# Ledger of designs, part 33: VHH binders against p91247

Target 1, 277 residues: p91247
Amino acid sequence: MAVDMIVEPKWVVQNFGNIRILDASWTFKPKADVAEYKAKYYNKFGVGMNELKNPEYLAEHINGAAHFNFDIAYYPSEDERFTLYTPEEFSSYVKRLGVFNGDHLVIYGRGKDGGMAAASRAYWTFRYYGYTTVSVLNGGIEAFKLAQGVVQSDSKAEGIRCKDAIHFPIGEVCAAKGFKKKTDCDQAFAAKGIKVGDTVVISCGIGLSASAICLAAARSGIVAKLYNGGVHELAYKAPQHLNMRVTLLLHAITVLRCTYIHFTFLYAIVIKIERIV
Key: E = the ipSAE of ESMFold2; O = the ipSAE of OpenDDE; V2 = 0.75 times the mean of E and O plus 0.25 times the DockQ between their complexes.

## First folded at step 11 (VHH; framework vhh_rezetamig_d1)

Design x4 (at its last look DockQ between E and O 0.22; V2 from the best seeds 0.00; counts 0 for: pae E 11.5 > 2, framework grips, grease 26.3 > 24.2, SAP .797 > .668, placed apart)
Fold by ESMFold2, look of step 11:
Structure x4 (fold): chain B 277 residues (1-277), chain A 130 residues (1-130)
Amino acid sequence: as target 1 above (277 residues)
Amino acid sequence: QLQLQESGPGLVKPSETLSLTCTVSGGSISSGSYYWGWIRQPPGKGLEWIGHIYYSGETYYNPSLENRVTISVDTSKNQFSLKLSSVTAADTAVYYCAAEPELVITYEEVLKLISGYDSRGQGTLVTVSS
């Protein structure tokens, strides 16, 4: 249950895959207009995540890290820049980041002094809400890179290739007027290596693609399960249930989902279940 | 609380037909919430999916077995069955019937499914020997 308050870069590199990493980067700026923020962003975390992007996070962050964005996680009020939400509202935000109870969170910052001020603020915010399995990465992303940690960029999305996890665009089964003919959909599934009687788990998060693909799969005789939660939580909470190729794919999907929500609208991830245990 | 129970002979001679019945209690086969399936585990090997049937009568079979397999449903008895023809010693296995959820699953159900857990009967050993 107890974790160290501060963790070192080498420890994080060695424990990559067993922890949930948050980027707490914040770029200094004047306080937002209180009334405008309340009207547009207050308690509307999806809108904020779509519109309040941080260029430094997008350009480079620790592989798999979600952005704990101060412009979203808090709201401006008359007297404060970073006013705290209720526990229930805050929980809603951090679940969108893939944070669930029991995860070991590691928070980092960037820039001057390793971004320890921003990371520490985020750390104490989690403590305020009773989340105690949380640590700060000493020295931030800069120290992590010096320890040869892997970083990534979301500035340009790349296609994902993994034999055991299948990228399935909704356009394979839908056209402008609705579902394609059954025979066309049968061929689309077969072209992806999905055959009658296969069991598949289909997920895209909030998008509609997974639901449509599940219906088309059922019409084609495929045992399709619609996973309503985030597939990223499987990759972080229970990696022992996924092979390395699927885990790598889920890490990439997690980054794409957190940064480009509409991207999941274009496709679903189909995981073919192997019944081995 | 859905419960499944296999029944049928434990010994089958080569070239004969293996016949098993699964009795469902605690729920209705006609609910449309499940595919009703058969799986088997040969000694010392992993699980092999045989096929399943939807309550409407639509069947889906493992291609490696499909020319020897018939799965049927009797909704009035709340049962479904497996027939596997022309058996050999290679068909010796523990046979399970299973309820496979159809459409929407929770996070916990995904974890169970990818870890190899599903709603199964207790299993029945069928030995093919002469």
Scores: ipSAE 0.000, ipTM 0.189, lowest interface PAE 11.5, mean pLDDT 74
Fold by OpenDDE, look of step 11:
Structure x4 (fold): chain B 277 residues (1-277), chain A 130 residues (1-130)
Amino acid sequence: as target 1 above (277 residues)
Amino acid sequence: QLQLQESGPGLVKPSETLSLTCTVSGGSISSGSYYWGWIRQPPGKGLEWIGHIYYSGETYYNPSLENRVTISVDTSKNQFSLKLSSVTAADTAVYYCAAEPELVITYEEVLKLISGYDSRGQGTLVTVSS
């Protein structure tokens, strides 16, 4: 059954018993050491779930929601902050979250932009692994609370600009309370020369903002593809897509891990793909 | 690997409806992993996007053709179809059905996209003539 990609809080409240809710809240953290992570947490989801807790989730989350923790759901690699596990490995993790086949997953976040970046990243992750009944809660936990949903407890920035790319801030499709209206997003895309029928590749630092923009684009009927490697990988493998300033900045930021992540939340690059038949 | 094959008449009279079918093998349309679309190339012109259908049944059409285009899916036959009504000589083209991945993409996949469609048919010429 076709589900809406973005659902409103009232809908979630009304359908609370028929959905599986996931909290995709993620707090800004430096990239973990690849070798250390591999040794401690790679495909050791039980250990990760015990040791890698999110204070925000623990403090307050939607009733019954499991935490889809980015620090566990992905692993760091040389080229990517959030490298995707194999389907088998990911399935093992998802099972631990109490997700069953056929569940309608509703994913939410919190904080800036209503948590839409994180929620959308999780959304695309589940879609990647073949889950077809997945939705993002518009506005995140804050919007949910305003809709009288029940919650429980458990006991400034510069953007990256790339050559020959469309710079697309997440703020064009998200606001404080979540995703903007489809019509507003349509206008935002149109203003950048992006329209229905276009195929675009969207990338940002570590894939969060890009995910939100991809989801908004998909809602608008634009074929949007999330480049999982992010701008960092592009800088490394395809520097021709980046201007010199951005390239230098990325190299510098690679050393300053926190700064790199900061940029990720603000900007994405959009590349229109022109095909030759 | 997905394989796509166009089928349908190569000749259509003006004002009639062009009908094409794409048969998909090597994968299921219902899997939800792809956009299933149609594109065409008129003689001497560039590639034109016609539209596509999503696994949910949602359709998206080129605004220039929207009023004349219908794309549908038959999951039982693992096929999707194109109907273009009220055709004129301007609709003469090589028509391609294509499958486009929806989701996360690797750098190598991006390069493939730049170089062309990942999965498409061989194309079928449809001539509109009286």
Scores: ipSAE 0.070, ipTM 0.565, lowest interface PAE 2.2, mean pLDDT 81
ESMFold2 (binder alone), look of step 11: mean pLDDT 82; pTM 0.827

Design x5 (at its last look DockQ between E and O 0.16; V2 from the best seeds 0.00; counts 0 for: pae E 9.6 > 2, grease 27.9 > 24.2, SAP .788 > .668, placed apart)
Fold by ESMFold2, look of step 11:
Structure x5 (fold): chain B 277 residues (1-277), chain A 130 residues (1-130)
Amino acid sequence: as target 1 above (277 residues)
Amino acid sequence: QLQLQESGPGLVKPSETLSLTCTVSGGSISSGSYYWGWIRQPPGKGLEWIGHIYYSGSTYYNPSLENRVTISVDTSKNQFSLKLSSVTAADTAVYYCAAEPELVITYEELAKLISGYDYRGQGTLVTVSS
């Protein structure tokens, strides 16, 4: 069945018994040691679920929501913070969350941007594995709880311009209560020179801000691809498989030694592709 | 492993409809891992994205072409198709079909996407002429 990519809190309340809800809350933390993680948690989902608990999820979540925990659903590797498991391994994890084929999944987050970055990351992860009956709850747990009539406000963007890539702050597509209206996001992409039908690759420090921008871009009709690694890993690997034009574009993001906090919360790098598959 | 092959007429008269089919092998068009797209390259010019379709029937088109473009999918034949109506000489180009990953991509998938020679067919020249 085809389902809406983004659903509103009212719809979720009305369909509560007919959907499966996942909490995608993730709290920023330094990348885990790769060797230690591999020894203790890699592909050991029961151990991870017992030991890697999120206090915000435990304290409060939408009734019936299981936690899609980024510290468990992915593993750190040399090249990536959130390395994807095989489909079989991933399936094993999500079955422990009570997710089975045919369910309409609704994924939400929490926090000042309505948790859209984390929820969007989880959304694209399910899509990657071929699970297409999945939606993001607009505005996260906060919007689910809030009274009507919250007025939207826009944040001013702070920019670090990479000479070969488009700087795109998450505030261009998100406000305090979640994603901005589609028409506002359409204008934000157009103002950055990104039009409907363009193919773009989106990356940031750890992939969370990029995930929300990618979901907004898809809603706007832009062919958006999320690079699974961070900007450091992307730049390190760029020369091996990229043509010279795109390699030069990606070198610009390597010059920036931004902290994970800057890349996580401030902006993503959007790369227009001059060549398409 | 995935292979795409364009087929259709190489010559189309002005004002008529250009019609191409892409046959997919080495994978299923209904896998949900890809958008199925069309790209063209006019002689001496850069690549232009035409649009794509998800196997469910959802379509997205280049705004410059959207009033003339129809992309469709036939999952039973593992094929998808392009129709471009009211063609002119400006529509003369090499047309490519492509498998566009919709999901989170790895570095290898990124490299193939931007190289222009993996994830797509070899291309077919369509000339619009009387």
Scores: ipSAE 0.006, ipTM 0.250, lowest interface PAE 9.6, mean pLDDT 74
Fold by OpenDDE, look of step 11:
Structure x5 (fold): chain B 277 residues (1-277), chain A 130 residues (1-130)
Amino acid sequence: as target 1 above (277 residues)
Amino acid sequence: QLQLQESGPGLVKPSETLSLTCTVSGGSISSGSYYWGWIRQPPGKGLEWIGHIYYSGSTYYNPSLENRVTISVDTSKNQFSLKLSSVTAADTAVYYCAAEPELVITYEELAKLISGYDYRGQGTLVTVSS
């Protein structure tokens, strides 16, 4: 199916759990020394992601969004500010952003012109590397906020994403005044393919959002199990499950493909458990 | 350790009510922390969720069985029960009572859960036949 190149904020909000959002925000800075960059950061994406932080992204970004950092995604050369990596190298970086093949990428920016320049640059970069399901969020983060999208602040630019898990924002079951009506929650769960009679495990960073979602699910008759350790514990005790190259088939029910951890209190991952004897 | 045991007749006539009781030991039903439920496995078929009762007393049933199912708790006996009315041959199955934890504390517990481990009875075959 043809994907719209430009998507509106309302659409992004409606499809929030089914897309992979990338923040392409970039603050202008002079070109780094080519030799120095080559020594420190070229094809060393882990190091770059740790050391080359964007203050704007850290201060505020769309919930769950990974930072597609131009200072990392490209490298400086003698003639170019943003030289393109080889496909293999770029793939290595993109994997660290929690992007999987087949993901619908939604890229946004901020600032002048709603950040459309940066977002579009990123868009065409992904197109160059063969990604076919890519969209630009019209109006950037500001437009998203006006559309009542959820944003967050992080001290870290890295996050965990499990492709085969259901990403469930707390905002689906909670509003400003507390829990939404049961009927609204029922609808939210149904929209994610979760129904009465299902058994699910719910986990988040430190258990807060997951707890709320569990309670809402329980009210709706869903057997919801809160994983107390959360995704952090999984990272420590079972890092193999967080490797995007690892397909975890447990009990023939759940395939988990996880990548780097997003530290957020605003959404949880939901794992549907299929009962077999 | 929480233990569950099903009890009830193994034979029920068509149109009658199937009645089973689950006796819980090693823990109190009134203490909460679990969903108390029933599942069944018809011959040659997969597991089917019937319903459960929550600590609050709220009951939730499979929509396909909702009009025929009643789950109740007797805290004084530390038991919970299943009633399935108007049974037919299609209700022939091995019935299990189960306790589903609300909280998975450790990764090891999670791993067990994902592997299919739960607190359930041994199951009891109920045959619907004239």
Scores: ipSAE 0.071, ipTM 0.592, lowest interface PAE 1.5, mean pLDDT 82
ESMFold2 (binder alone), look of step 11: mean pLDDT 82; pTM 0.838

Design x6 (at its last look DockQ between E and O 0.18; V2 from the best seeds 0.00; counts 0 for: pae E 9.4 > 2, grease 28.7 > 24.2, SAP .839 > .668, placed apart)
Fold by ESMFold2, look of step 11:
Structure x6 (fold): chain B 277 residues (1-277), chain A 130 residues (1-130)
Amino acid sequence: as target 1 above (277 residues)
Amino acid sequence: QLQLQESGPGLVKPSETLSLTCTVSGGSISSGSYYWGWIRQPPGKGLEWIGHIYYSGSTYYNPSLENRVTISVDTSKNQFSLKLSSVTAADTAVYYCAAESAFVITYEEVLKLISGYDYRGQGTLVTVSS
């Protein structure tokens, strides 16, 4: 299934919902020390994604675009700045970016050359690994904006998108006879600052309390998503998406569950996701 | 792979009703896996949630719009629709249809949610003028 190698900004705007977009922005830096990089980041893509942030990407990128970060996608070696991983290792990285087989990828850059050099480098990297449904956005993010494309900013991302973690007892929506009346549950959610149309991620230690709260939330018109990991995983793996108060609360709940098992069956954590500006 | 496409008139006169349809392909509205919604972006402003409908017919609206909004679903056509009555120039915006999954999600999926909706249409500009 062949796609055009270069696509125009208007085409990308028109096809926005049917493509996967990668930001290939790279800021010049001296080559990293090979031994230090190997110890900290080599084939540890989650660590690199957490620690090797690009300020220009965070400040502005095409809505929904993940960052294909040259400081992560490649590794420095004795002879090369950007040494290629094995296909299996590379596949592991790009899956973390939300790239799956069959997606039409569109890669862009930024700057005076429209980011064409960086975007082209990333394009040929995907081709090298056999991913052929890939295109470069002509003129980069600047041309995309001129074509009225939507961009977003992550510069205030810490804590902004997961505004608050809310301690939510199962007893707010359940009683001995089952679920409480819809109007009671509506009021319980509203009292916690969770309103119709909000999107929330709900988790607890076992998943049973969170599941019941998800059902009650759905009845109340709240978009509720059940998180597959534990609350402690969020607190320790994604602190940049939670503010300090939320992180400390999640840690305290984890400690309390370790010392008093009864507590884990009575509560869930509801994380409200702010809609993107 | 789920896809959404808006359709409807791009020009609506003041006091009339804006009517849009979203056609869903690559998945079924009847599956119960999604909330089917409408959002809009007025020129130079942020996104505004209008409302959504669950496949069962239960509707939920933005309180600021609820007296003028009707969202409906037609499972036989795999479509859902928006009607916004008594429009004014303030209702000029790009309108998007969207789907929000209710499934269990992973850490990486949480990160994707922060950057946008799971599935949106391409958007359609609706201008309200005389």
Scores: ipSAE 0.006, ipTM 0.409, lowest interface PAE 9.4, mean pLDDT 75
Fold by OpenDDE, look of step 11:
Structure x6 (fold): chain B 277 residues (1-277), chain A 130 residues (1-130)
Amino acid sequence: as target 1 above (277 residues)
Amino acid sequence: QLQLQESGPGLVKPSETLSLTCTVSGGSISSGSYYWGWIRQPPGKGLEWIGHIYYSGSTYYNPSLENRVTISVDTSKNQFSLKLSSVTAADTAVYYCAAESAFVITYEEVLKLISGYDYRGQGTLVTVSS
C-alpha cells in the first residue's frame, strides 16, 4: 500500500508501535576535510556513531527514535557536501539504526520550519536507496510533543542568488509548524510559474531546503528532482551553465544565471527542464 | 531495468474513447519510484504531455486535455492506463507511456534529462478515423 509522504503527529501517536522513527535533526556545520573524513569515518559507521553525536538528539528525541545523522549517513567529497554511499554501504549504516526491511519509516526533524528541510532530505535519501515505506512527520518533534507524543533524553544562513533563476524560498511550502497545506503549496508553485507537467530540478546550498521543496512539489504532482550536489557543484563543474541556457540534443536546460553562491537553508533554485513535451 | 509497453487498439472512431494500457516490467508501480505518464506525438508535430499518475494515486493532466483524460493504475497487474474521451482527428498520434523518476540526481543525470523521460515505451499509433 502506498503510504502518505507526509504524516501528521496524531497519526504517528496512534501508530507508534507499528513504525520505525528516525530523527534527522541536523544543524549547519562546516564541510569536513575530505581526506580526514575518509580516514576516520568513511564506511566506518560504528566509529562515526560513537564519535559524531548530536547534542539536540541526545537532549531530547521521540521515544525509540534512532538518529539519522547527516554527518554519518553521507560523506564529504570534492563534488558534494553530502555524497551518497553505495547502496551496500548505506544499507550497512541503516541496519545499525535498527531499520529492517518492510519497516514504515517516519522521519522527523526540529527547529525552523518544523525541521522539514532535514526530514525531507532524509526522506529523499531513503527513497533514492529504494525504501518505499517512508514518511515525514509534519511539524517535527515540536508538533509531536503538542500531540502528546512521548519524548526522551538519551551558524548565519547565506543565500544563493541567480539572476534569472526561480528563487523559491522554503517558506513558501513550510511554516513554523511544518509543511503548509497542499493547496497553499500549489498556489506557491503556480505563482512562480511552476506547473504540473513541468520537470524541474531543485537545488540549494547543501540540499536541505531543496529537499523540502521537492517533497512539496511531489505532493503537488510536479515532477521535481533533487540535485544532490547543490549549486556549488554546478559552479565549479560547469560554471558556464549557470550563466546560459544549455541546449543539447534539441532540448534545453535553462540553468539560471547565478550572481553569487552561498550556503543557504532558506531557499532553493528551481531549474526547469525544457522539453518538447 | 524498467520497461514499458503500450497496448490497445490502433483505430478509434470519432467521438469514441481512446483506451491504452501500459504494462510495466522490471519495477513496481506501487513503489512510488516514478511518475507514470502518457505523452503523444501527432504526425508532423512535437511531443505533447497528456498527464501522469503518482504512486499515491494522484492524477495530473494537461490542462488542454483535462476534461477528456483519465489515467488510472492497476497495481495488481503492474499496469496503468489512459482514457481519452470524445476523440477527433486531432487526437491521431503515436502514444507513449513513460516513467520519470523524482528522487536524488547527480550532475550527469541532470544532463540525461535533456533526452526526455527516464523510460519510455516504443509507442503505439492510434488513428482516429471513421
Scores: ipSAE 0.106, ipTM 0.589, lowest interface PAE 1.9, mean pLDDT 82
ESMFold2 (binder alone), look of step 11: mean pLDDT 81; pTM 0.818

Design x7 (at its last look DockQ between E and O 0.01; V2 from the best seeds 0.00; counts 0 for: pae E 15.2 > 2, grease 25.9 > 24.2, SAP .723 > .668, placed apart)
Fold by OpenDDE, look of step 11:
Structure x7 (fold): chain B 277 residues (1-277), chain A 130 residues (1-130)
Amino acid sequence: as target 1 above (277 residues)
Amino acid sequence: QLQLQESGPGLVKPSETLSLTCTVSGGSISSGSYYWGWIRQPPGKGLEWIGHIYYSGSTYYNPSLENRVTISVDTSKNQFSLKLSSVTAADTAVYYCAAESYLVITYEEVAKLISGYDSRGQGTLVTVSS
């Protein structure tokens, strides 16, 4: 499907639950030693993602956005700062960012010129690798904030996404005054391919958003079950359904035994239970 | 533990109305915790959802069957029923009544859901034949 190459912040806000957002923020760094990088990080994306962090991204990024890190997405060579991986290698990295086939990628940057340089390079890169539904957010994160987009600070909980799950923002069923009309909710579910007769499992970080969505779904005649364990339990028990980033997060949590400060997820994941028809 | 049992005729003539009743034991239909549903499995085919009813009486049907299906609940008898009008040979199937919680579930329960409802009857074969 043809998409606009450049999208405005308002559009991104309106389509927040239907797109995959990537932060392409990059802070200038000298070229790494080629041999050292090859030894430490080349095609070792898990290691790179753990060790090569961008402080700007961590300080603030669009809610749910994964960091498309130039220090990981490319590798240094003798002649190039950002040498392109093979398609297979790049795909491995992109999967770790929670990008699935068919996703509409919206890439943004920050800083000078609204981060258009970095965002555009990322755009070009994805296009190079055959991704067709890619857009650049005009004006970057700053413009997004002005459009009242939601941003977050996050050190570790990046890009939580469940494979084959429908991402369903709570805003589809709730507004400032409470639940939307049943008809509006019906439409929202239908738009996501959720129909009466479907059995769905709904999950979020701590169960709040999911609870609201479950209630709305029930009102609409959709058999919706609240997964009490949340995304974290899924990640632990069924990591194959989640992106690699979430998997890494779980490992970190296991190591730190830290009470995960659950970010208020503005969205839930909806999993359709496939029945043999 | 909820127990469900289907009852009704095993033979229905074409153009007539198939009528089945599900008797629920071990719990109350009016508890408000479950959807009460009907599913069927034609010979050699997969399971097909027919519809379900909420304790409040709200019904939801498969669009493909909506014009022929009526599901009702009798809280006094702790039963719910299926009526399928204008039956044809295509309606020959094993019919199951089922109950499914719409509330909180665990991972293990999710895994079980892949295989079926929280509670389901043994099924009853209904053959449509002249």
Scores: ipSAE 0.181, ipTM 0.384, lowest interface PAE 2.6, mean pLDDT 80
Fold by ESMFold2, look of step 11:
Structure x7 (fold): chain B 277 residues (1-277), chain A 130 residues (1-130)
Amino acid sequence: as target 1 above (277 residues)
Amino acid sequence: QLQLQESGPGLVKPSETLSLTCTVSGGSISSGSYYWGWIRQPPGKGLEWIGHIYYSGSTYYNPSLENRVTISVDTSKNQFSLKLSSVTAADTAVYYCAAESYLVITYEEVAKLISGYDSRGQGTLVTVSS
């Protein structure tokens, strides 16, 4: 589908949640040494994202925007400061930003003149690679804030970051006769910091509690997805991803499995996911 | 962001009760995002999970210790505590308090762990000796 080349701040506020937003902020700096950059960062997007952070993006950006970082998205060469990667390499980078086919991308900049130069370069870069469902936010983050748009600050610029993992016993939404009333369940989710419009992944290590919690969440207006694999499966089949937090949680689940299980002691692991990239 | 600080006596006599408190700063115990736990490391041994508590008061204990362990939370002081009764020399260890989050998985990478903050205290040695 064709989209407008330039979108206005009010439109972006009204369509928030239906678009993918990229911050194209770049802070002027001398061209990096070509050989050093090639050795350390060329085609090593994870390393670049970890080491080449932009303080202005971290300090403030449009809520949910990922950083399209010129120091990562391009590489320096003898002839150019911002040399284009192959399509395959570029695709690998932007997937780390949470950009997939079918998204309507909106790109913005900041500072003098609304950052339109940086945003426009990023726009044409996507066009060069054949990604045509892309727009530039007129006036950048400054105009967006004047239109009462929401901004955030964070210390991470990763693709997708989970917001809190939550223990959720089935007794929060069920009683002896079935589901509790909607208003009681709404309160149970709110007490756990899960609100209308949140996206969650729900899993349990024992029993079918996660399915009941998914249904209650859907009734409460929460976007819930059931993860059929358990945390035990992840811990036993992919131990390279274990850490102390996962080990302690799995130990607690194991203890519960070694005792008589009353309905009210069964629970699911609820993972609240917010798309911050 | 979370900071955890253990406090309590470093020496406990046999048969008495070991009592430790963890003070939480940089976050609220009542946030609902964590289990508040205790782990220990006996000299020359690996880590041993003692138990944890959810802010609502629900407790879970290591079966090997469950008849001697009490973990409690005081949300008004932003603290949680460990009591281990009837201690012996075998209970000599470095004790850590920890904020235990659930498994952190992205929706699009559900079979993969992602980075989060690593939250535990610096540890306090408790020696059981006459």
Scores: ipSAE 0.000, ipTM 0.106, lowest interface PAE 15.2, mean pLDDT 71
ESMFold2 (binder alone), look of step 11: mean pLDDT 80; pTM 0.819

